# Ledger of designs, part 239: miniprotein binders against q9bqp7

Target 1, 240 residues: q9bqp7
Amino acid sequence: VPQNWFPIFNPERSDKPNASDPSVPLKIPLQRNVIPSVTRVLQQTMTKQQVFLLERWKQRMILELGEDGFKEYTSNVFLQGKRFHEALESILSPQETLKERDENLLKSGYIESVQHILKDVSGVRALESAVQHETLNYIGLLDCVAEYQGKLCVIDWKTSEKPKPFIQSTFDNPLQVVAYMGAMNHDTNYSFQVQCGLIVVAYKDGSPAHPHFMDAELCSQYWTKWLLRLEEYTEKKKNQ
Short names: E, the ipSAE of ESMFold2; O, the ipSAE of OpenDDE; V2, 0.75 times the mean of E and O plus 0.25 times the DockQ between their complexes.

## First folded at step 25 (miniprotein)

Design Ln14 (at its last look DockQ between E and O 0.30; V2 from the best seeds 0.00; counts 0 for: pae O 6.6 > 1.5)
Fold by ESMFold2, look of step 25:
Structure Ln14 (fold): chain B 240 residues (1-240), chain A 82 residues (1-82)
Amino acid sequence: as target 1 above (240 residues)
Amino acid sequence: SKIWVYVTITAPSPEELYEIVRRIMRLAMMHGGMTIYVEIEGNRALILLTLPTEEEAEKFAEEVRRLLEELGLRVTVYVERE
């Protein structure tokens, strides 16, 4: 029940690419600006309960690893995620060949984990590309826009050492996906619309990745929740 | 105006755990609630939910406890007061 509802789709555009579209995926650069990012909005609007769960996890990890061990662990996890995203961008880019890929980048459990998903991915239209919602004034950097099993999706890649068999196990990731979708649909750098989302959780040990497909109706439900978070953020910053 | 509920469960196997989590999520929906977050670690799960009223939250909590007692399984249900 956001106070200022806004549609996820842009009614002024169709979902048909221009006949002269480039043959390579779009990669719009992220510009430094004053408008908030999706991740900033989500970080600043966590509920008390979300904060409690994150702090609980943090304290359990610190008890196990010590503070320095925890810092090393989180740094390593971040680097693994970065390497995974770099590998996927390389694999999905039509401009790159196997001989030009970093061998170490391609050899990971995470890459093995997603192989069965990649077989269903085609028609890549954007990789590591900035999006901006012109009206709602937020920005993001999406991982991928491509067809998954025939549906054009905003695809978000995640690494995990723990199983995520339910979409509810991915925390705020569904909100990230729909926020990117809404931004792309209202960004003049993009000539097409996307109505589906996909969250792919890859596992360090190479176990089959869990895909979490979000059809248009599920995206609509999460879009409403995203608008509430954005509204909360805006109100909070006005009171700063 | 919403009631937060935390459920922790332990099951004999991950497969049984996932099925029990699904059953708990369905029970929450029957009480007008919604599942917010599910954390899985081996054969243990933490489920964060919202229920529309304290009355529905307490009914849900008792049904979850009864379900797990019937299965002979360990459960903790904490209802956060508004």
Scores: ipSAE 0.632, ipTM 0.876, lowest interface PAE 1.2, mean pLDDT 87
Fold by OpenDDE base, look of step 25:
Structure Ln14 (fold): chain B 240 residues (1-240), chain A 82 residues (1-82)
Amino acid sequence: as target 1 above (240 residues)
Amino acid sequence: SKIWVYVTITAPSPEELYEIVRRIMRLAMMHGGMTIYVEIEGNRALILLTLPTEEEAEKFAEEVRRLLEELGLRVTVYVERE
């Protein structure tokens, strides 16, 4: 049990969007400060064993692709991911739809992959927006807050590439999602609350993306795990 | 200390593989565990998981084996003991 328990959901916030919510998705800039990011917390709280296993995976990939090949692969994965997120932001943003639809960004297998998911996405509230948990003192940059099949979700978009669709998610992805949820639910910059998470894995070949829906119960379970990771991070930093 | 578990699966189709992987990930969660990473190559997946105890790891392993045997699928579950 976390020593510093804090609820993921804010009872003072309504689940219903206030009519005063702007029609334009929020995009709060991430400020570089002393406050740790969700990603930093998760990375710094990986066990030695986790690190070891990731290194083993890396070594296997290097054996398969070579060192240069692995570097190229990593660079390409990163670039494709970035482009995909940019394309999604353009698609989901009402304002960007008019200006810079780089048609080339929209002609990707990843975009094709998520088309069926996008059909179920509506009511976009935030895109590439910073969240801060004021009490627990962590920050993050979330991809999207929108309704998925009528449920307001924090949506995290992931890409999977060939030759190995590698979900190199430190499946800290669920932890990341709930961390963003908890932060948003307690961030004064946001007037609404989220109760669900969604991880969408898009594929390079255009095959249908896989949605991983996280209901309130599952989010609560991962939230407990997130709190433990955050405590561990805090303790490690005190000892440094 | 967390117990590491490796699961390899071959399914008849990618769609079936994804469903099985999801079930295994959920099962790990029910045992207090966590999925660390998933590698998918065609109809084959490698899942790396952590479980809180050896007991939970063994229970998880047994359930995974049973689940996949019932589906007629080939599975390898390796529990790395400390």
Scores: ipSAE 0.018, ipTM 0.240, lowest interface PAE 6.6, mean pLDDT 84
ESMFold2 (binder alone), look of step 25: mean pLDDT 85; pTM 0.832

Design Ln15 (at its last look DockQ between E and O 0.35; V2 from the best seeds 0.00; counts 0 for: pae O 9.1 > 1.5)
Fold by OpenDDE base, look of step 25:
Structure Ln15 (fold): chain B 240 residues (1-240), chain A 82 residues (1-82)
Amino acid sequence: as target 1 above (240 residues)
Amino acid sequence: SKIWVYVTITAPSPEELYEIVRRIMRLAMMHGGYTIYVEIEGNRALILLTLPTEEEAEKFAEEVRRLLEELGLRVTVYVERE
């Protein structure tokens, strides 16, 4: 049980969008602060086993591809992910629809993969927007807040390659999502509350993306786990 | 203390592998755990999971074994005991 319990949901906020919600998705810039990011917390609280497995994978990949080949591979994976997120932001942003969409960004297998998910996405409230939990003292950059099948969600987009070897270093994605939810729900920059999460795994080959919907109950369960990770991080930093 | 579970799977196809991995991940969640790490190489996957108790880990392990045996797939499930 977390020592510093804090609710994921804010009882003072309505689940109903206020009429005052801006028609334009929010994009709050991430400020470089001494406040740890969600990603940093998760990375620094990886278990020895996780670290070992990642290192083992890395060594195998280096053995297979060489050091330069591995660097290139890693760079390409990163670039593909970045482009995918940029393309999604462009698609989901009403304002960017007016800008010359780099048609090349839209011609990706990942974009093709998520098309069926995008059909169910509406009411975009935020894109690439920073969240801060003032009480728990962490920050994050969320990908998207939108309605998925009529439910307001924090949406996290992930890329995966088939059939090539890939590593998902941490399936802390659910923790990341709920961390963003909890932060947003208590961030004064946001007037609304989210109760659901959605992880979308897009595939390079254009095969249909897989949506992982997280209801309020599941989010609450992962929230407890997130709080424990945050406490572990805090304790670790005190001892450094 | 968190209980660690290692699952290795070989599937006939990448598509089948992904589906199986997703099922295993969901199963872990139903047992109060979650997936920590997934490594996929072709038709083989390594999954590292955590479960809240040894009892839940064993139940999970048995269910995974049963599921994969029913599918005729080769699986190894190892529960790391502290």
Scores: ipSAE 0.012, ipTM 0.207, lowest interface PAE 9.1, mean pLDDT 84
Fold by ESMFold2, look of step 25:
Structure Ln15 (fold): chain B 240 residues (1-240), chain A 82 residues (1-82)
Amino acid sequence: as target 1 above (240 residues)
Amino acid sequence: SKIWVYVTITAPSPEELYEIVRRIMRLAMMHGGYTIYVEIEGNRALILLTLPTEEEAEKFAEEVRRLLEELGLRVTVYVERE
């Protein structure tokens, strides 16, 4: 139970599409500032049990690959994720792109993996766009805001070599999504709001991606957990 | 106060594994618990959960062990007291 509850949705903001919405998705630049990012808040407030699981995984990987092998593995995973996000931004952007660049970006198991999801995505309103919650004092960079099966969502794209068939398999991703939603809904750079979230996990081998849809009720449940993490972060910041 | 519980399961196939994981998550909910994290690796799963009391955590653990025994499957349930 957070001490300082704040609503995820903005009752003073329209929840209806505007016919005058821009044809080019919003891309608000992330400005340098001193307020914490969503990812930093989450990283700094993991439970003891979550830290234990992460360290256990790391130790097993290091035992299997060696320290240098593990560093190479994590670097490669990061590069693959970066390429995947670049490809998705290009695919979802209305701008014409270089054919040779698009072909190389599109030659990925991850892109094959999400094709069936992309068929259900339309009305892209934001791509790689900054959000800020001025009242709660945090920032983020969301991947995408678009309609999924007719519902406007904050969409978070993830790559994975392991199956993530449950939303509980995505660790803190649901908290990240709702934090972006709450920030966007109270950010003056945005004239609309979002009530749903979507986490899409894409697979290296091209297997069908797993979508994890979050309706308004589920988002509200995760929002409460996000507020607790933010409160914990703030208390740690006061100590140092 | 919350009690942390770790469940490790091995099933004959990923399809059977997913069904068992769903059953365990529902069972935890019936005991007032919440599933924090599920890791899937092939036909194995690790489930991290919280239960509201030690009594409910032990009842949950016993029910999980009984469920997997009835299915003839291996399970490890660890209840963290602190």
Scores: ipSAE 0.562, ipTM 0.854, lowest interface PAE 1.6, mean pLDDT 87
ESMFold2 (binder alone), look of step 25: mean pLDDT 84; pTM 0.827

Design Ln16 (at its last look DockQ between E and O 0.07; V2 from the best seeds 0.00; counts 0 for: pae O 10.2 > 1.5, placed apart)
Fold by ESMFold2, look of step 25:
Structure Ln16 (fold): chain B 240 residues (1-240), chain A 82 residues (1-82)
Amino acid sequence: as target 1 above (240 residues)
Amino acid sequence: SKIWVYVTITAPSPEELYEIVRRIMRLAMMHGGERIYVEIEGNRALILLTLPTEEEAEKFAEEVRRLLEELGLRVTVYVERE
């Protein structure tokens, strides 16, 4: 139970589109400042379990690939993720032209993997857009806000080389989603709110991506866990 | 202190594995399981979780072993203090 609870939803906001909302997705620029990002909070508050699993994985990979091979492998995985997000932003943007696309980007197995999910996505409201929670003092960059099967969601796109058929396989991704959601719902740059989340895990071989839908109740449960991680981060920084 | 429990399973197919994992996660939640993590590689799964007491961890471990014995499958369950 966090000491300083704060609600994830804003009762003064509607989950329905405002008539004055733009038809072009929002893309709020991320401002540099001294407050921590969602990903930094999560990285700095990793559990002993997460640290153990990460070190076990690193050791196995270094034994298999060598230190130099591991460095190149991790660099390539990072680039694949970056290119995947670039491709999705291009695909979901209404302002896209053929000359703005990198055709090699679109030939990715990850893009094939997500196609069945994209058919259920509509009403894109935000892409690669900054959020800030002024009261709780954190920032983030959300991937997408759109309707999924009729529900407005904060959508987080992930690449993976391993199957992630359960939300329990996605580590801190649910915390990331609700942290973005809570920030967006209280950010004056946004005139609407979102009560649902979606994590989409795409696969390099083109296998169907796994969607992990989070309704409002599940989001509230993960929000409590996020507040504990943020509280832990704050306490850790007071001791430095 | 919380009790860490590690469950390792091998099943004949990914479809069967996923169903077994769902059943084990349900059992874990019935015993107060938290911080549940699942790793899948082919037909193998690792499930890591915390339980509130050694008593609950022992009950959970026995129920998991019984479930997999009924299915004719091998499982390993390790229990450790945090």
Scores: ipSAE 0.362, ipTM 0.787, lowest interface PAE 3.0, mean pLDDT 86
Fold by OpenDDE base, look of step 25:
Structure Ln16 (fold): chain B 240 residues (1-240), chain A 82 residues (1-82)
Amino acid sequence: as target 1 above (240 residues)
Amino acid sequence: SKIWVYVTITAPSPEELYEIVRRIMRLAMMHGGERIYVEIEGNRALILLTLPTEEEAEKFAEEVRRLLEELGLRVTVYVERE
């Protein structure tokens, strides 16, 4: 049980969008500050075993590809992910629909993969927007807040070259999503509340993406786990 | 001599990456992994670990590949002898 329990949902906020909600998706810039990001918290609270394994993979990849080859590989993967997110932002943003969409960005297997999901996405409230939990003292950059099949969700878009049909409890993605939810629900920059999460895994080959929906109950469960990770991070920083 | 296994992972998000890494770490432990090095940069991870035998390394590698395939993620797993 977390020592510093805080609710994921804000009872002072309505689940219904206020009429005052802007028609344009929010895009709050992420500010560099001393407040840890969700990503940083998750990274710093990895087990020693986790850290060790990642370094060895790098070394192996370097051995296989060479240093330059590995750099190129990692850069390419990063670029693909970035382009995918940029393309999604362009698709989901009403303002960018007016701009000449780089047609090349839209011609990707990943974009093809998520088409069936995008059909069920509406009411976009935020895109690439920063969230801050003032009480718990963490920040994050969420991909999207929108309605998925009529339910308002924090949506996290993921790219994969291999099928991911299951969200396994061992992955920190659900933690990231709920961390964003909790932050947004208590961030004064947002007037609405999110009760659901959605992780979408897009595939390079254009095969249908896998949506992993997180209902309020599941989000609450992962929220507890997130709080524990945050406490661990806080304790670790005190000891440094 | 321990067998070194290298795992590179790119996840759709840093959060997913961490979960994958955790799962891989668990797998490594189950296969007798003693030395585990993890480097994370954004949504990418490098996992370096030692396993006691080539057999365990291959089993581990296969499980990691399967895991990541199931997750639709690209993974490169290399097994090298020390």
Scores: ipSAE 0.005, ipTM 0.206, lowest interface PAE 10.2, mean pLDDT 83
ESMFold2 (binder alone), look of step 25: mean pLDDT 82; pTM 0.801

Design Ln17 (at its last look DockQ between E and O 0.90; V2 from the best seeds 0.00; counts 0 for: pae E 2.9 > 1.5)
Fold by OpenDDE base, look of step 25:
Formats: structure tokens, C-alpha cells, sequence
Structure Ln17 (fold): chain B 240 residues (1-240), chain A 83 residues (1-83)
């Protein structure tokens, strides 16, 4: 049990959109500060086993590609991910006219992969927007807040060359999602709350993306795990 | 201390692999699977990382997984590690 328990959901906020909801998705810029990001917390609190798995993967890739090849591969993966997110932001943004869209960004296999998911996405509330949990002292940049199949979700878009048909294949992504949810639900910049999460794994070859929906119950379970990771991070930093 | 269990599986097809992984997960749940599970899929191969409450449960689980996969004519590696 976390020592510093805090709820993921804010009872003072309604799930119903206020009439004052902006017609334009929120995009709050991320400010660089001393507050740790969700990503940083997760990276620094990985288990020995998780580290081992990643190192094993890295070593295998280096063996196959060489050191330079691996660096190039990593750079390409990062670039592809970035382009994918930019394309999604363009697609989901109401302000961008079709004419302003880089057609080249839209012709990716990843975009093709998520088409069936996008059909179920509506009511975009935020895109590439910063969240801060003031009490728990962490920040993050969420990809999207929108309705998926009629449920308001924090949506996290991921690219993968490997099939991830199980939520358990998404590593710490569920923790990231709930961390964003909890922060948003208590961030004064947002007037609404989210109760669900969605991880979408897009594939380079255009094969149908895997959606991993997280209901309120599952989010609560991962939230407890997130709090434990955050506490571990805090303790490690005090000892440094 | 949690017991970590690594399971590596190779199946004839992705569909079969997914089914086997689901079965293994269910088995793990019956043995009191802990909070941590990770699944990596590469082609027709899977790596499952999970925790169990005791070494005894881990051993029983390992035996059951081996039996299940042997019956299917598939290769499995189960490794148990103490934290």
C-alpha cells in the first residue's frame, strides 16, 4: 500500500462536459522544471528484471545490426514515432485544414494501422498537452484526451514493429496512462476528469492497431502501482 | 519476496501462440500470480515474465506449463528466479 495515497479521480469534477468546454482542444505547453516527468519516474524505477530484458534486447539488436546500425535504427524508430504523433495531432486537430496537412505524413503505415480506431474517436479535448499533479509533484505530456466509443479517455499512441496483442506487452505504458489521468484530474488547467485510458499500438506495416482499453477499475489498479513507483523514485532521490 | 518466472514459448503460428499465452496466464492466476506480468511477442515466439508468491507455487506452475506444452508438442523454457 502506498504511504502517500492520493485518489486518481477527483470527486469535485464532473465527467460531464461543461457548456464552457472549449471548442478547440487544449494544448498546454510543457515547462521545464525541477519536477520529474512521468517518463523519468518510470525509467528510474524499473525493476532489475525489466532492465535485464531491455539490455538483452539491446544486445541482441547490436549483435544483429552492429553498434552503428543500432544507433541508426533507434534514431529511425524515434523519428517514425515523432512523425506519427505529428500526423495524429494534425488529424485530430479541428483547426488544421486538410490543405495544411502534410500529405506525406498521412501516408504512413502507422496512420493506416489506426484508421479503424480513429473512427471511434470523437470529442477531442486535449492534444499534446502538459499535465501537472501539484500534490504528488510530477508532470507529463499526454498525447490525447478524447472520447473512444463514447467514453472519455486519455489516449496514448504507441508505435511498434512487434505485435502487442496484450496490455501486458505494453510494459509501463498503463502506468504512464494512469499517471496522466491522475494528474489531469487534479490539474487546475482542466475543468473535466477522465475515468478511462486507452493504449493504441500502431504497426508500421499498416496492420490493424491493437487498442487496449482501460476501464475505471483497471485504471485504479494501475494507479496504485504508479503511486508505489513514484514513492520509490522519491526515496531514491532523497538518498542521492 | 516475490518469485520471478520466465517462460519462453515457440508456437507454429501467432494465433496458436496467443492462445498458449492466454492459457499460461490463466495458470499463473491459479497459482496466485503477483502484480507484475510482461509479455513480449516476436513472430511465433513469446516471452512471459511474471511473479508468483512462493517458490513452491512457481515450481508447480512450471511443471504445469511444461506438461501443457509437452502435450502440445511444443518447446518451452521455464526459469524461476528469486528476487
Amino acid sequence: as target 1 above (240 residues)
Amino acid sequence: SKIWVYVTITAPSPEELYEIVRRIMRLAMMHGMGETIYVEIEGNRALILLTLPTEEEAEKFAEEVRRLLEELGLRVTVYVERE
Scores: ipSAE 0.352, ipTM 0.755, lowest interface PAE 1.3, mean pLDDT 89
Fold by ESMFold2, look of step 25:
Structure Ln17 (fold): chain B 240 residues (1-240), chain A 83 residues (1-83)
Amino acid sequence: as target 1 above (240 residues)
Amino acid sequence: SKIWVYVTITAPSPEELYEIVRRIMRLAMMHGMGETIYVEIEGNRALILLTLPTEEEAEKFAEEVRRLLEELGLRVTVYVERE
């Protein structure tokens, strides 16, 4: 139970777009300042068990690949994720290009993996867009806001080489999603709000992606956990 | 305070593994599962990391999981972290 509860939804804001909403997806630039990002909060509040599991995985990978091989592997994983996000932004944006490099981005296993999900995505309202929660004092950069199967969602795209069939396999990703939702719903740059979340895990071999839909009730449950992580972060910074 | 519990499982197939994981998660909820659960899947093997409210509940959960998988003839390891 957080010391200072704050609601994830804004009762004074509509969850439906109107005719005056922009037809081009919003892309609010991220403005860096002293307030923390969602990812920094989560990184700084990992439990000892989470840190231990990460270090155990690193040591196993280093044993398999060597230290230089592991560094190359992690760099490639990061680049694959970045390219995947770039490809999805291109696919979902009206600003499509005919460049050969952009066409090669569309020829990846990860893009093949999400095709069945993209068929259910429509009404894109935001892409790679900044959010800020002024009351709770955190910022983020969300991947996408769009309708999924008729529900307006904050959508987070992830790449994975291992199956993630359970939302519990996505670690802190549900906290990222709800943190972005809460910020967006109280950010004056947005005229609407979102009640649902979606985590989409794409696979390198093109296997069908796993969608993890988060309805309003599930989002509220994870929101409580996010508030606890944010409170823990704030306490640590007070004590330095 | 929270008690961390680690469960490792090997099953004959991914479909059987997923069903066993679901059953273990339901059992953990009956014992007051905490705010954190993590499930890693690699082929036909799974690691489940979860929290329970007391050492007593964690040991009851661990015993029930061992009995369940023993009855199914499946390999399981359950570790309860006291710290």
Scores: ipSAE 0.374, ipTM 0.772, lowest interface PAE 2.9, mean pLDDT 85
ESMFold2 (binder alone), look of step 25: mean pLDDT 79; pTM 0.764

Design Ln18 (at its last look DockQ between E and O 0.25; V2 from the best seeds 0.00; counts 0 for: pae O 9.1 > 1.5)
Fold by ESMFold2, look of step 25:
Structure Ln18 (fold): chain B 240 residues (1-240), chain A 82 residues (1-82)
Amino acid sequence: as target 1 above (240 residues)
Amino acid sequence: SKIWVYVTITAPSPEELYEIVRRIMRLAMMHGGETIYVEIQGNRALILLTLPTEEEAEKFAEEVRRLLEELGLRVTVYVERE
């Protein structure tokens, strides 16, 4: 239990978009702030055991590829992820005419992998949009807010070369999702809130993506864990 | 304080592996534990868990070893003391 608890949902805010809301998804620009980002908080608060497993994986990769090979591999993985997110933003944008003209961006196994998920996605309300939690003092950049199978979700897109059939295989991603959710629900740039989350893991070979749906109860459980990580981060920075 | 446990499994196929992973995660929950991370690599899995006490961790470990022995499969269970 966090020492300083704060609710993930805002009781003063509707969980449904207004009928008069704009038809173009929100894209709040990310501001340069001294406030820590969600990803920074999570990176700085991993357990020793999780760091050990990550280091073990890195050393195995370096043995296989060499130092320079590993650097090239990680750069390529990052680029593939970036292009995947750009493609999804283009696909999900209602205007689409300008962004859809880059056919090379839309051609990938990752895009094929998510097709069956995209059929269940509608009502896009935000794409690549900044969120800020003014009270808890953190910021983030969420991938997407849209309905998935009729539920308004914060959706996070991930690429993976290994199977992630369990939500436990996504490491800290559920914490990212709930942190973005909590920030959005308390951010004055948004007039609505979201109670569900979705993590979509896409595969390079086009294999069907794995969706990991997070209902409100599960989000609340992960929110508690996020608050503990944020508290740990804050204490660490006081002593640095 | 929580007790960290590592379980490694090799199974004949990914389908069988996933089912065994699900059974181990359920078993951990029944001992008051939590599954922290699952790594899948081919027909092998690594499961990182926490258990509430050393006693529950050892009971869990013993039960996991018996489960995999019944299935005729290799398993390694390492209980880390903090």
Scores: ipSAE 0.634, ipTM 0.879, lowest interface PAE 1.3, mean pLDDT 87
Fold by OpenDDE base, look of step 25:
Structure Ln18 (fold): chain B 240 residues (1-240), chain A 82 residues (1-82)
Amino acid sequence: as target 1 above (240 residues)
Amino acid sequence: SKIWVYVTITAPSPEELYEIVRRIMRLAMMHGGETIYVEIQGNRALILLTLPTEEEAEKFAEEVRRLLEELGLRVTVYVERE
């Protein structure tokens, strides 16, 4: 049990959008400060076993691709991910749809992959927006808050490369989602609450993306795990 | 300490893949384990799991192999030992 228990959901917030909610998705800039990011917390609290597995994977990839090849591969994966997120932001943003539809960004296998998911996405509340948990003292940048099949979700978009999986950033993805949820639910910059998470894995070849829906119960379970990771991080920092 | 296991599977269809993944996840639970991560890429999946002991990890691995062999599918199971 976490020593510093805090609820993921805010009882003071309604699940229903207030009429005062802006029609334009929120985009709060991430401020660089001494407050740790969700990503930093998760990275610094990986188990020795997790680190070992990732390192072994890396070594196998290096053996296959060479060192330079692996660097290039990694660079390409990150670039593709970035472009995909930019394209999604453009698609989901009412304002950007008018100005900068780089048609080239929209012509990707990843975009094709998520088309069937996008059909079920509506009511976009936030895009690439910073969240801060003031009490638990962590920050993050979430991809999207929107309704998926009528349920308001924090949506995290992921790209996957074939034939080999990229696992380096994916182990704690559910924890990342709930961390964003908990932060948003208690961030004064937001007037609404989320109870669900959604991880969408998009594919380069345009094959249908896989949605991983997280209901409130599952989110609560991962929230407990997140709190433990956050405590571990805090303890490690005190000892440094 | 928990024993880490990763499983890679290729199935004939996404639907079959999902079913197989679910079965493997259930099997891990029966051995006192936990599914940590699942990545699905079309007809291919990577599953990262933890098992409570090396013995349970090996039993799990054997059962997964048997299950997939019965289905005529190839599975790779790696038990990461400390």
Scores: ipSAE 0.011, ipTM 0.215, lowest interface PAE 9.1, mean pLDDT 84
ESMFold2 (binder alone), look of step 25: mean pLDDT 85; pTM 0.836

